# VH-VL binders against Probable pyridoxal 5'-phosphate synthase subunit pdx2 (pdx2), part 17

Target 1, 248 residues: Probable pyridoxal 5'-phosphate synthase subunit pdx2 (pdx2), of Dictyostelium discoideum (Social amoeba) (q54j48)
Amino acid sequence: MEELIEENNIKIGVLALQGGFKEHVEMVKSIKHCFSECENKYKYSIIVQEVKSVSDIKKLNPHGIILPGGESTSMAIIASSNNDGENIFTFLKEYIKQGNFIWGTCAGSIMLSNNVDGQKVGGQSLIGGLDVLISRNYFGRQIDSFETKINLNLKFSKNNNNSILLENFEAIFIRAPAILDVIDKENVEIIGEYIVTKKDGTKEKVITAVKQNNIIASVFHPELTNDNRFHQYFVQLVLNNHLIKIKI
Below, E stands for the ipSAE of ESMFold2; O stands for the ipSAE of OpenDDE; V2 stands for 0.75 times the mean of E and O plus 0.25 times the DockQ between their complexes.

## First folded at step 4 (VH-VL)

Design s7 (framework fv_refanezumab)
Fold by ESMFold2-Fast, scan of step 4:
Structure s7 (fold): chain C 248 residues (1-248), chain A 121 residues (1-121), chain B 112 residues (1-112)
Amino acid sequence: as target 1 above (248 residues)
Amino acid sequence: QVQLVQSGSELKKPGASVKVSCKASGYTFTSYAMNWVRQAPGQGLEWMGWINTNTGNPTYADDFTGRFVFSLDTSVSTAYLQISSLKAEDTAVYYCARGGYWKLSGYFDYWGQGTLVTVSS
Amino acid sequence: DIVMTQSPDSLAVSLGERATINCKSSQSVLYSSNNKNYLAWYQQKPGQPPKLLIYWASTRESGVPDRFSGSGSGTDFTLTISSLQAEDVAVYYCQQYYSFPTFGQGTKLEIK
């Protein structure tokens, strides 16, 4: 096994077009333990850097990219600006098609979705790829943020042998979207859910995190907590993907 | 109110190309996905795929990759289906059908009248 | 790919009588997350496009007469016409939208 694994650096880019990116960078830097594959991490160092343009991404050549929270319309406008003659969203779409891992959180989850409920006429550009229906402002008018504990069922493969349950994970929701439906139920795996109590006292379950192959989406802000386990999960997925590529 | 009006019937030879149009009216075109459904003579309904009317991104069912192209002209609220390298087995009525964002999970509330494409030597 | 199978292929019913059409999916179309059945029914008359009758297995589309009803859950679904009228002569299709859409083969309804 060891003879087939070369020492290397796992590079993570954090898209720094709007707020929240600094916290993601610090969370990735704080990773000192991995899940079930800790011995593989000993052979690899994690490098994380902010990226603001296609040029930055090409220079870093990251194995995975994090799209942080922020206002998705503002991010789309910034991304449409001249980025070394290349549109950053077009680049990211191809980056994903090449099998590289991407994780969008809050606004980033909206940008990765193929279907956005309440999308305005002539609205923002999307990266796409994720077969879900997402609502930008699910939790209602005038609700800015709340904190709660949720359970996450982390998916590494489509079989249950490599699933890890994170109980009582601290989730911060800031004007949060919610995933309302999964369009491709065969390929989209649910990681997290939350039960919302409606005005009439009935309860509705909404989806808070999903995985579709190399695309990860979450509607909460783990980067604003002291719990780096979701960042560990993403980096582990990136590392697993890298190890498969070099072993082939 | 809501209407989907398709282009007229087409008679083509094998190897030719055809482009079917579907003009929407009575609603905000970009708020609803457009789907394409095929029905061969005397046969049932077969979903071909859809196109996101805001982004222009198409999704094709497995049997409809390669020769089939979905496109849009949002300035005239029109969706298009192009079929290249026509074969006799492409003979069918082609329908456009509206699926809303909530209804993009696959049921269709409004349908075009259908366009008959006949492919014969 | 979810396969939809209807029964019977054809059905003749007298005016004013009850018509029942069945639809079976090769796997459940009940989504545990929202407890909804992703199943629709359509009516198609000769020379016309299909018309949506029912969605979410049992919700009637606006303008559809009360005599049409849908029932069932999971893999087994039924469309019922409580009192057949002349204008109900058509082919009826079930359709799942749990994954990418697939239709049943259709049931032809005729007057006896």
Scores: ipSAE 0.028, ipTM 0.593, lowest interface PAE 6.9, mean pLDDT 83

Design s9 (framework fv_refanezumab)
Fold by ESMFold2-Fast, scan of step 4:
Structure s9 (fold): chain C 248 residues (1-248), chain A 121 residues (1-121), chain B 112 residues (1-112)
Amino acid sequence: as target 1 above (248 residues)
Amino acid sequence: QVQLVQSGSELKKPGASVKVSCKASGYTFTSYAMNWVRQAPGQGLEWMGWINTKTGNPTYADDFTGRFVFSLDTSVSTAYLQISSLKAEDTAVYYCARVDYYDSSGYLDYWGQGTLVTVSS
Amino acid sequence: DIVMTQSPDSLAVSLGERATINCKSSQSVLYSSRNKNYLAWYQQKPGQPPKLLIYWASTRESGVPDRFSGSGSGTDFTLTISSLQAEDVAVYYCQQYYSTPTFGQGTKLEIK
């Protein structure tokens, strides 16, 4: 029998190889209040640290990890994992399987997806786990980079059908991917959608954010804004998961 | 006016191969996925899979791996179904049908007229 | 695979009367995040390809007469023809597209 230990810290790792990792760190540091209905019953300190290797992740032992967006992040990750003597993608697959939370933004969302449109068999390696079909540079072909306000339906538990509407969220799309389809509709919940107006005036709907259990993915760059509500959402999910684990 | 026009009926011997075409008109070919559906004589409808018209990547249902190949030629707005090593049980009407990428993940709004493939010795 | 079961296998209805065809899925085809049922209905006349009638369980395809309607949610769905016409004689199929698409076995509708 082990003692139930209550920790007063929630640890978030931000993968710091390329991309907007510093902006993600600052967003997490800016979180000061309960996200919704003061759902957090305890006062926890949020610790956020950059991680660049499997060794860094093991030392921090984070409750959740953010994979930032960036055009060349996958190559940097591969190079870094070779230097560690342990593959970081293999480590993250196991991290996710153990029930730990992970959030991928932009390029990070691609790395978490099981199906990438146009991917060659045996080609680029992925972390995987998220049952969606994602297109790499959808917005760059249909529309140049843009900023807009979107509404997000935040999901906490699929069994309760509970969601919170996050209104007027500032979203920045830069050479952004788009989620084209949900493969596992039973387990993947849509958080955000956007209607794209093409140059010829026709309209198409794309998915911009999803949740599948402990995997969160978004195709926009919330870290480039002043709106930390999506970071609050991720940290709240991590905290809720931690509270469940220490009580059981 | 949206149309999907398929190639004519085929009579083949066991072990031969067949290539069925489906030519699209009246819409932007690459804005819709192309699906294939089989119907054996006197039987119901059976979904075979689809091909992404933007990338050329096919996805097959479990029963239709190996001998079945989906391909396309975007320059002439045409999708193809090739069946190799034909067996008598492949005798069926083969339909192409389109799916909207963004508003649908599988309902089939327009269908070709069907191509009867008969396999007999 | 999700198994789709239709009932009855065949039915005969008099002209001008109501026809109802049922479809049951082995698991829910309601995607809660979109509040949509991934369920379609098709009509197939002899020698012709299927024609889409209804999608998202209750949305009528453009050009389909208003006597056709779809209802239901989750696992139980119904196609209703409010006043049968001679041209409605056909086999009707339900189809789920929540996962790998599957069709019901079909219901043959005849005039009584």
Scores: ipSAE 0.007, ipTM 0.555, lowest interface PAE 9.1, mean pLDDT 83

## First folded at step 6 (VH-VL; framework fv_refanezumab)

Design a1 (from s10 with heavy chain N54Y N57D, light chain Y100R; at its last look DockQ between E and O 0.62; V2 from the best seeds 0.00; counts 0 for: pae E 7.3 > 2)
Fold by ESMFold2, look of step 6:
Structure a1 (fold): chain C 248 residues (1-248), chain A 121 residues (1-121), chain B 112 residues (1-112)
Amino acid sequence: as target 1 above (248 residues)
Amino acid sequence: QVQLVQSGSELKKPGASVKVSCKASGYTFTSYAMNWVRQAPGQGLEWMGWIRTYTGDPTYADDFTGRFVFSLDTSVSTAYLQISSLKAEDTAVYYCARVDYYDSSGYLDYWGQGTLVTVSS
Amino acid sequence: DIVMTQSPDSLAVSLGERATINCKSSQSVLYSSNNKNYLAWYQQKPGQPPKLLIYWASTRESGVPDRFSGSGSGTDFTLTISSLQAEDVAVYYCQQYYSRPTFGQGTKLEIK
């Protein structure tokens, strides 16, 4: 039997505790199509909703979740206080283990990291799962906020067989963290890097975006630009995962 | 200038404990992990583990779980290695060493002078 | 753990001649995402702590004489001293930092 064209609903949750969740919702809504490689075989629609609790997440049953930037300590407090009998961070740990996709931006990337440099002993609760070392307010030690152009190597599989280079991508950094180290080099892929010139004139390369299987992290704010291509990337990863699951 | 200054040599009996200090200066202590490296007399270098100086979260090499404890006092930019229930085989020089200036998984760019711990009946 | 094996265990070289020390890892220490080899070389003179010579397989640390060079990729690495000086008598160690750090067993360099 011939392959049929099927329509798939891709459900994206945006965690709406604090920070830039509205901007993320608008960026996802602006996506009209997947990356060009998939248009010949499948149709899909995107459903995006804010989620504020475990019950909201369960009702939506999303294929992927965006964890926006904001003040990470405030978000951890809200996640604990608005539990409704279940801690949001505990739920998200399990959500990730089940193979569902998650993308953390800025403070969201800190929450996903297994190791945070510059965190006080006994500090912020983390979701974890991403095997990197992240420096909490790396750029804030130098300059609070800036914009620059970076290159992004968008990777869709571990062997880099299906990757796309985005050159001159506008990246907005607002008291941003930086990924200082990749701990699990077998499973973590570098998506983006940036060269910092420090106050003393020395230069340092830092990692600005990574992918570990179903976990994506970026330290910049793509939701504050006119370029939805990083959001397209995340949705494409979610779609690819969904299509694999329904074939099995 | 980056400096790591360790405490003086120690002579101990089996079963005792020892605490080696490593005081850092010339850089932001909490921005870099501190490593501990052992060298038995006439032997090579053995990585013992590291401690992330901001979180205080230690990681131990497999052979150094149990009697070896890493700790910090960030108020004086000092890392500590404590060895309990000392054995003769613990006789070695113990080095603290810093990871590359902004990369915690990297090479060991600055080393302390070493602390000789001798365990003898 | 990644095992680092150096060869030879000891080496005697005449002053002014080339010394070559090899290091082999049990797994690749090349990270494909950034195309860097996570390998360092250290020099340890008698009674002194180790001193960093080379990192990223081939990058010389500040203050290290240019007669020291590192080369290789993946699993096979070489430290070369192009013109041996008397002060180069030491034990040399390779170290990987691709994963949890491990050292080679050391190579003792002597003057013939």
Scores: ipSAE 0.066, ipTM 0.627, lowest interface PAE 7.3, mean pLDDT 84
Fold by OpenDDE, look of step 6:
Structure a1 (fold): chain C 248 residues (1-248), chain A 121 residues (1-121), chain B 112 residues (1-112)
Amino acid sequence: as target 1 above (248 residues)
Amino acid sequence: QVQLVQSGSELKKPGASVKVSCKASGYTFTSYAMNWVRQAPGQGLEWMGWIRTYTGDPTYADDFTGRFVFSLDTSVSTAYLQISSLKAEDTAVYYCARVDYYDSSGYLDYWGQGTLVTVSS
Amino acid sequence: DIVMTQSPDSLAVSLGERATINCKSSQSVLYSSNNKNYLAWYQQKPGQPPKLLIYWASTRESGVPDRFSGSGSGTDFTLTISSLQAEDVAVYYCQQYYSRPTFGQGTKLEIK
């Protein structure tokens, strides 16, 4: 049995304070193949682990981190930081700046956003980094939770026409936020959109997922479905970045 | 109908301060951002920045940092532009203008009538 | 910042004739994710605030006469008045809002 080179191991951390962190872990574990030619060219393994503290993250030293949803996620993170010698927000900010990948779902997407609509105290999220305007509990204004089919345009590189369109992707929204606007159009890519029909019958387009360099955000919960393609996307991005770094 | 009504003309001396108001009506004030645009006499339009009305977060253009302050009174649907330490070069008409700061961000669909600020010794 | 350059600076056109104003951006204002051009045109008459004419490069604002049209994509844009009317005498500005908003220097349109 050829021993996998340690350098080819992709490590994913899932912040396990609250929300669907277990589901995320399971989804990552379920990944069996790549979107690209990575299966044929590279031998790699995926290691996924729950992380609850800065110390856990440091120990794992993940190439990517998933921030699960949950309205109390921010509160939980704050609470956790009080028990740890290091502020997890500060750590994650630096983690992002170092070029490591991060994916926020629902509440996680809010935490990564630089601008949060409805936020009365300050204009920035606790972590930040994603140059978008996101509205907290946007769908709560109309319908609290719903399931629908959306299209997702997965881009792996800015320079390559290497994109995958996922049509009719099952998307679960739970008191979901919505990305209202992209502020940095140079670097932020729209992955998904959805047309919302308001109570008055008017329609509004919202952004459901974005990518800015090493930051990904989705306002829906792919972890609550049986479709792991979004998780595959995230892992593939992490893998691609890692391969570049190790000059493979 | 949407209306933006600004305060009247101002004559100030150098070093003084001025506060221009922009009262909005005919729409939900906090659903749209407010922009400020300067126009010196005989010159073109210059974007100064905007303020997000729901969050109160201002963004200033590079040339309008320091002496320029955007503020709000949401209770009366009013945006304010304050200029401190006025200079002669601040002489201009100042416009407030509404923008949909969602996915249609950037174009200004409604404008105030403008406020002339004259700075003279 | 994206620099907007209009041409010409001034234009005289006879009544009933076509007026064409060009606007160039220093970089593309086409957003690849939604395929929209973040460009607007404004009309400003003396003593009045600017009035929005066109947004998304080619969408006419409500109430704007059909003789006004916007075209172009990427870095090159054009405002066209198909048949100049007396009331169209004004300064016209293009504006990009792809990034931090910037305006063209304006084009003064007069009757020949």
Scores: ipSAE 0.019, ipTM 0.548, lowest interface PAE 5.0, mean pLDDT 87
ESMFold2 (binder alone), look of step 6: mean pLDDT 93; pTM 0.949

Design a2 (from s10 with heavy chain S31Y N57E D100G, light chain Y100K; at its last look DockQ between E and O 0.05; V2 from the best seeds 0.00; counts 0 for: pae E 11.3 > 2, placed apart)
Fold by ESMFold2, look of step 6:
Structure a2 (fold): chain C 248 residues (1-248), chain A 121 residues (1-121), chain B 112 residues (1-112)
Amino acid sequence: as target 1 above (248 residues)
Amino acid sequence: QVQLVQSGSELKKPGASVKVSCKASGYTFTYYAMNWVRQAPGQGLEWMGWIRTNTGEPTYADDFTGRFVFSLDTSVSTAYLQISSLKAEDTAVYYCARVGYYDSSGYLDYWGQGTLVTVSS
Amino acid sequence: DIVMTQSPDSLAVSLGERATINCKSSQSVLYSSNNKNYLAWYQQKPGQPPKLLIYWASTRESGVPDRFSGSGSGTDFTLTISSLQAEDVAVYYCQQYYSKPTFGQGTKLEIK
C-alpha cells in the first residue's frame, strides 16, 4: 500500500547543539544493513538529520533521537537560549514520555539521568527519565581519556532474553562519566561494564551502557570509532518499536 | 564534621500541628537525600520517607502519606517534617538521617539527635 | 514491601563472648548486576540515635571496631560481635535499601 510504503523511512534526529553530532550523523549514514540481519532491512530506509530546535524536531518527526556527547553545561545553556519559543530539554522530556526512543552518549547520558553524583548547587538542567546514578567526569578524575575493548550484551526486549554479545567493542572514553549504580533495578538493563583498578589496587565495576525501555545511555564515544554496531543497535530498537506501532 | 541538628522537643495537644527542623552542616546539602525515621516509645525504627535535596521531591512510605509533609529550605541547608492533625499515636522521637551513598534510597550514615514530639490531652 | 525479620528479639551474652544476630528478608536484596547486597546494620545505644555499623552487608563503616562483622547474602544475613564489650549494650537493627527502606524489628543485646 502507498501509505505503508511512505512508512518505509526510519527517521533519526541527532541533537546538534554542541559536541559530536556530525560524527553521529556520519555513523548512522554508514549503516548499510540492519543490525543482526533484520527481517525488515529491505523495507525501510534510514533518514538521519541534525535537529537544532523544537521546530526542527517537529518537522522531522523522528522515531528516535541521539543526544551526542559534549560539554553538558554548554548544551544546557544552548538548549534554554534558543529562540524557538520552547526549551528543547522540556520538549524532550515529553518526547520520551510518549515512548519515542532516545540515546544519550557521554554528556548525553548525563542529561538523561535522574541522579548525578556530586551535582553542584544550581547545576545544569537535565532531561531525566533514566533512573540511574551517574558520576560526571568519573574517568577524568583518574585519567583524561583512553581506549579499550569491552563486551556489550545488547538487549532488545525486556520480556525475552534475546540478547547479542558484541565482543571486543572499541570503547573510547574522553573525560567520560560512569554509571555508578542502577536505581530502578526492575526496568534498567545493563548493556556494558568496565572494571576500574583504583590507585590502592582495589577493583571497582562501573556500568558503561544501559537500556531503560525507550532510553539508551552509553558513557563512551562509539561515534569516534570505525565500528557502527552500537548505532545499528539503536536504529534496530527504533525500527522494532516502529513495527510494533504500525500494528493494531 | 558532618552534623544534623534538629529542633527541640515539642509538647502538643491532639489536633495541633508541629514542624520539626533538621539543619545540616559540614557537607553540600543538595548532594544527599534527607530521610525521616520515626521511633515510638519502646518501639523499633520506622522509615517515613525521604526528600531529594536537589529537587525537593519527596517520597513517602505507605503509612506516612497524608498528614506528614517533607520540605526544604536549601538556602539554610535545612529539611523539615510537618505533621498535621496530631494524634496521641504520633508521640515518638523523629530522626532525620542522611543517605550515605546515593541521592535517594540508601544506607543512613549520619543521624540527627532526634526530636521528641509528645501528644497528650 | 520487603519485610525484615531479626532473630532473636533479645540476647544476653557474657563479656568477651561471641554475639550473633540474624536478619532475614522476605525477598532477595542482592542486585546481581553489581553483586551487592543492599543491607545495613545499625547500633542504637540507650538514649542515642542509631549509628551505622555495616553497609553492603559486610563493609564496616569507618571508626567501627573490627569486632563487628557482617556476613550473608540474598535473604540471610548475620551481624557478629566477636568479643562482646560493655559498651556494646544496645539494640541492633538491620535495614534493606534494595527498594523502599525497611528495618528489622530490632534485637536487644544485653550482658549476662
Scores: ipSAE 0.006, ipTM 0.524, lowest interface PAE 11.3, mean pLDDT 84
Fold by OpenDDE, look of step 6:
Structure a2 (fold): chain C 248 residues (1-248), chain A 121 residues (1-121), chain B 112 residues (1-112)
Amino acid sequence: as target 1 above (248 residues)
Amino acid sequence: QVQLVQSGSELKKPGASVKVSCKASGYTFTYYAMNWVRQAPGQGLEWMGWIRTNTGEPTYADDFTGRFVFSLDTSVSTAYLQISSLKAEDTAVYYCARVGYYDSSGYLDYWGQGTLVTVSS
Amino acid sequence: DIVMTQSPDSLAVSLGERATINCKSSQSVLYSSNNKNYLAWYQQKPGQPPKLLIYWASTRESGVPDRFSGSGSGTDFTLTISSLQAEDVAVYYCQQYYSKPTFGQGTKLEIK
């Protein structure tokens, strides 16, 4: 095993309160390649660990955190916060503000959203940071769960010149939310869209994934497939940012 | 691997009923809608409708309302087509096919082998 | 319902030659919001179920040989086999799924 520079080790925390956190961990572990030239230029290792508390996160000191989905994820987090001296929501808010990367999947995406459909005006988001309008269980209105192929435009920078298009990506939606609108059109990048046909035959476009700086969100569950490219995307973003910070 | 296996050929008299089964395997049954397609002998493909496998909600083509009923047994990942009051013109091969892309309708990426239903006096 | 019309009804092409099948929809199957054509092509051999070849008008299904290609947009679509092989003898169908799915009447492709 080749010796890796410690500085190039990427640490990913997976919040393990509810949802497919195990699957996320496995997906991250399965990553062998980079999308970009990083594979050829840099040797790095990926350390992934489940985290259940602020204490765990602090111990790991991850460069990125994955927030898995689950209907009761929010409640689980709240419950966890009651047992810990620090509120995990508050911690994660600060974590994001510090420029660390976070990826919310399904329910995780809702937690990261500044605006949730149906919320009271002026309601406070759980974690927040993502300037989108998200609808809870949007797909539950039509179909509870389904799998389909979607296109994903993975953006690594704000410049359109550094993107990878994944066509026909298998995506699993489980009572999935949907991003209805991007509030900050300047800073929020749309990664994926999906067209939904309503019962009356009309079609509606929804956003399935977005990136805003160090925040990414997906309403589908890539961890439930055998395709780790979205996880690769997240890790790549984390890596790129880390490399910039260490001036390598 | 994804596989749709249909029940065997049927010979029925006019006025009788038939129930064709389509057993799915190799994927999560409730994640994909199931379509039914009819093909009369020497004729083209006719879309009959689809059924949402998560809810059991069927949608029928206009020409296939009334005597045609889609149903499911999710416990065994099986879709069913029932045709009542059979007519000679119902003689055809019936296919189940999985939707590859869900948009209430979609392209059909996996097909059953077909079930021949012959209606003859 | 959207009516799909294929042309020709039958086609004979020599081995190694290009085969072209056309499909026309009575209305556009292009969705402006995603700029995708809700059009698929199928191959059906005798005694077999149809096989998906192309979806979204031009995306080749996994496992389908490169000689098969789909093109077109809006109301006019074409399936092309660049070099006809013996195993390509079949009936080909176009299908729209923009609304309630409908199939073309089929095109029988034979070797000349």
Scores: ipSAE 0.094, ipTM 0.686, lowest interface PAE 2.9, mean pLDDT 88
ESMFold2 (binder alone), look of step 6: mean pLDDT 93; pTM 0.954

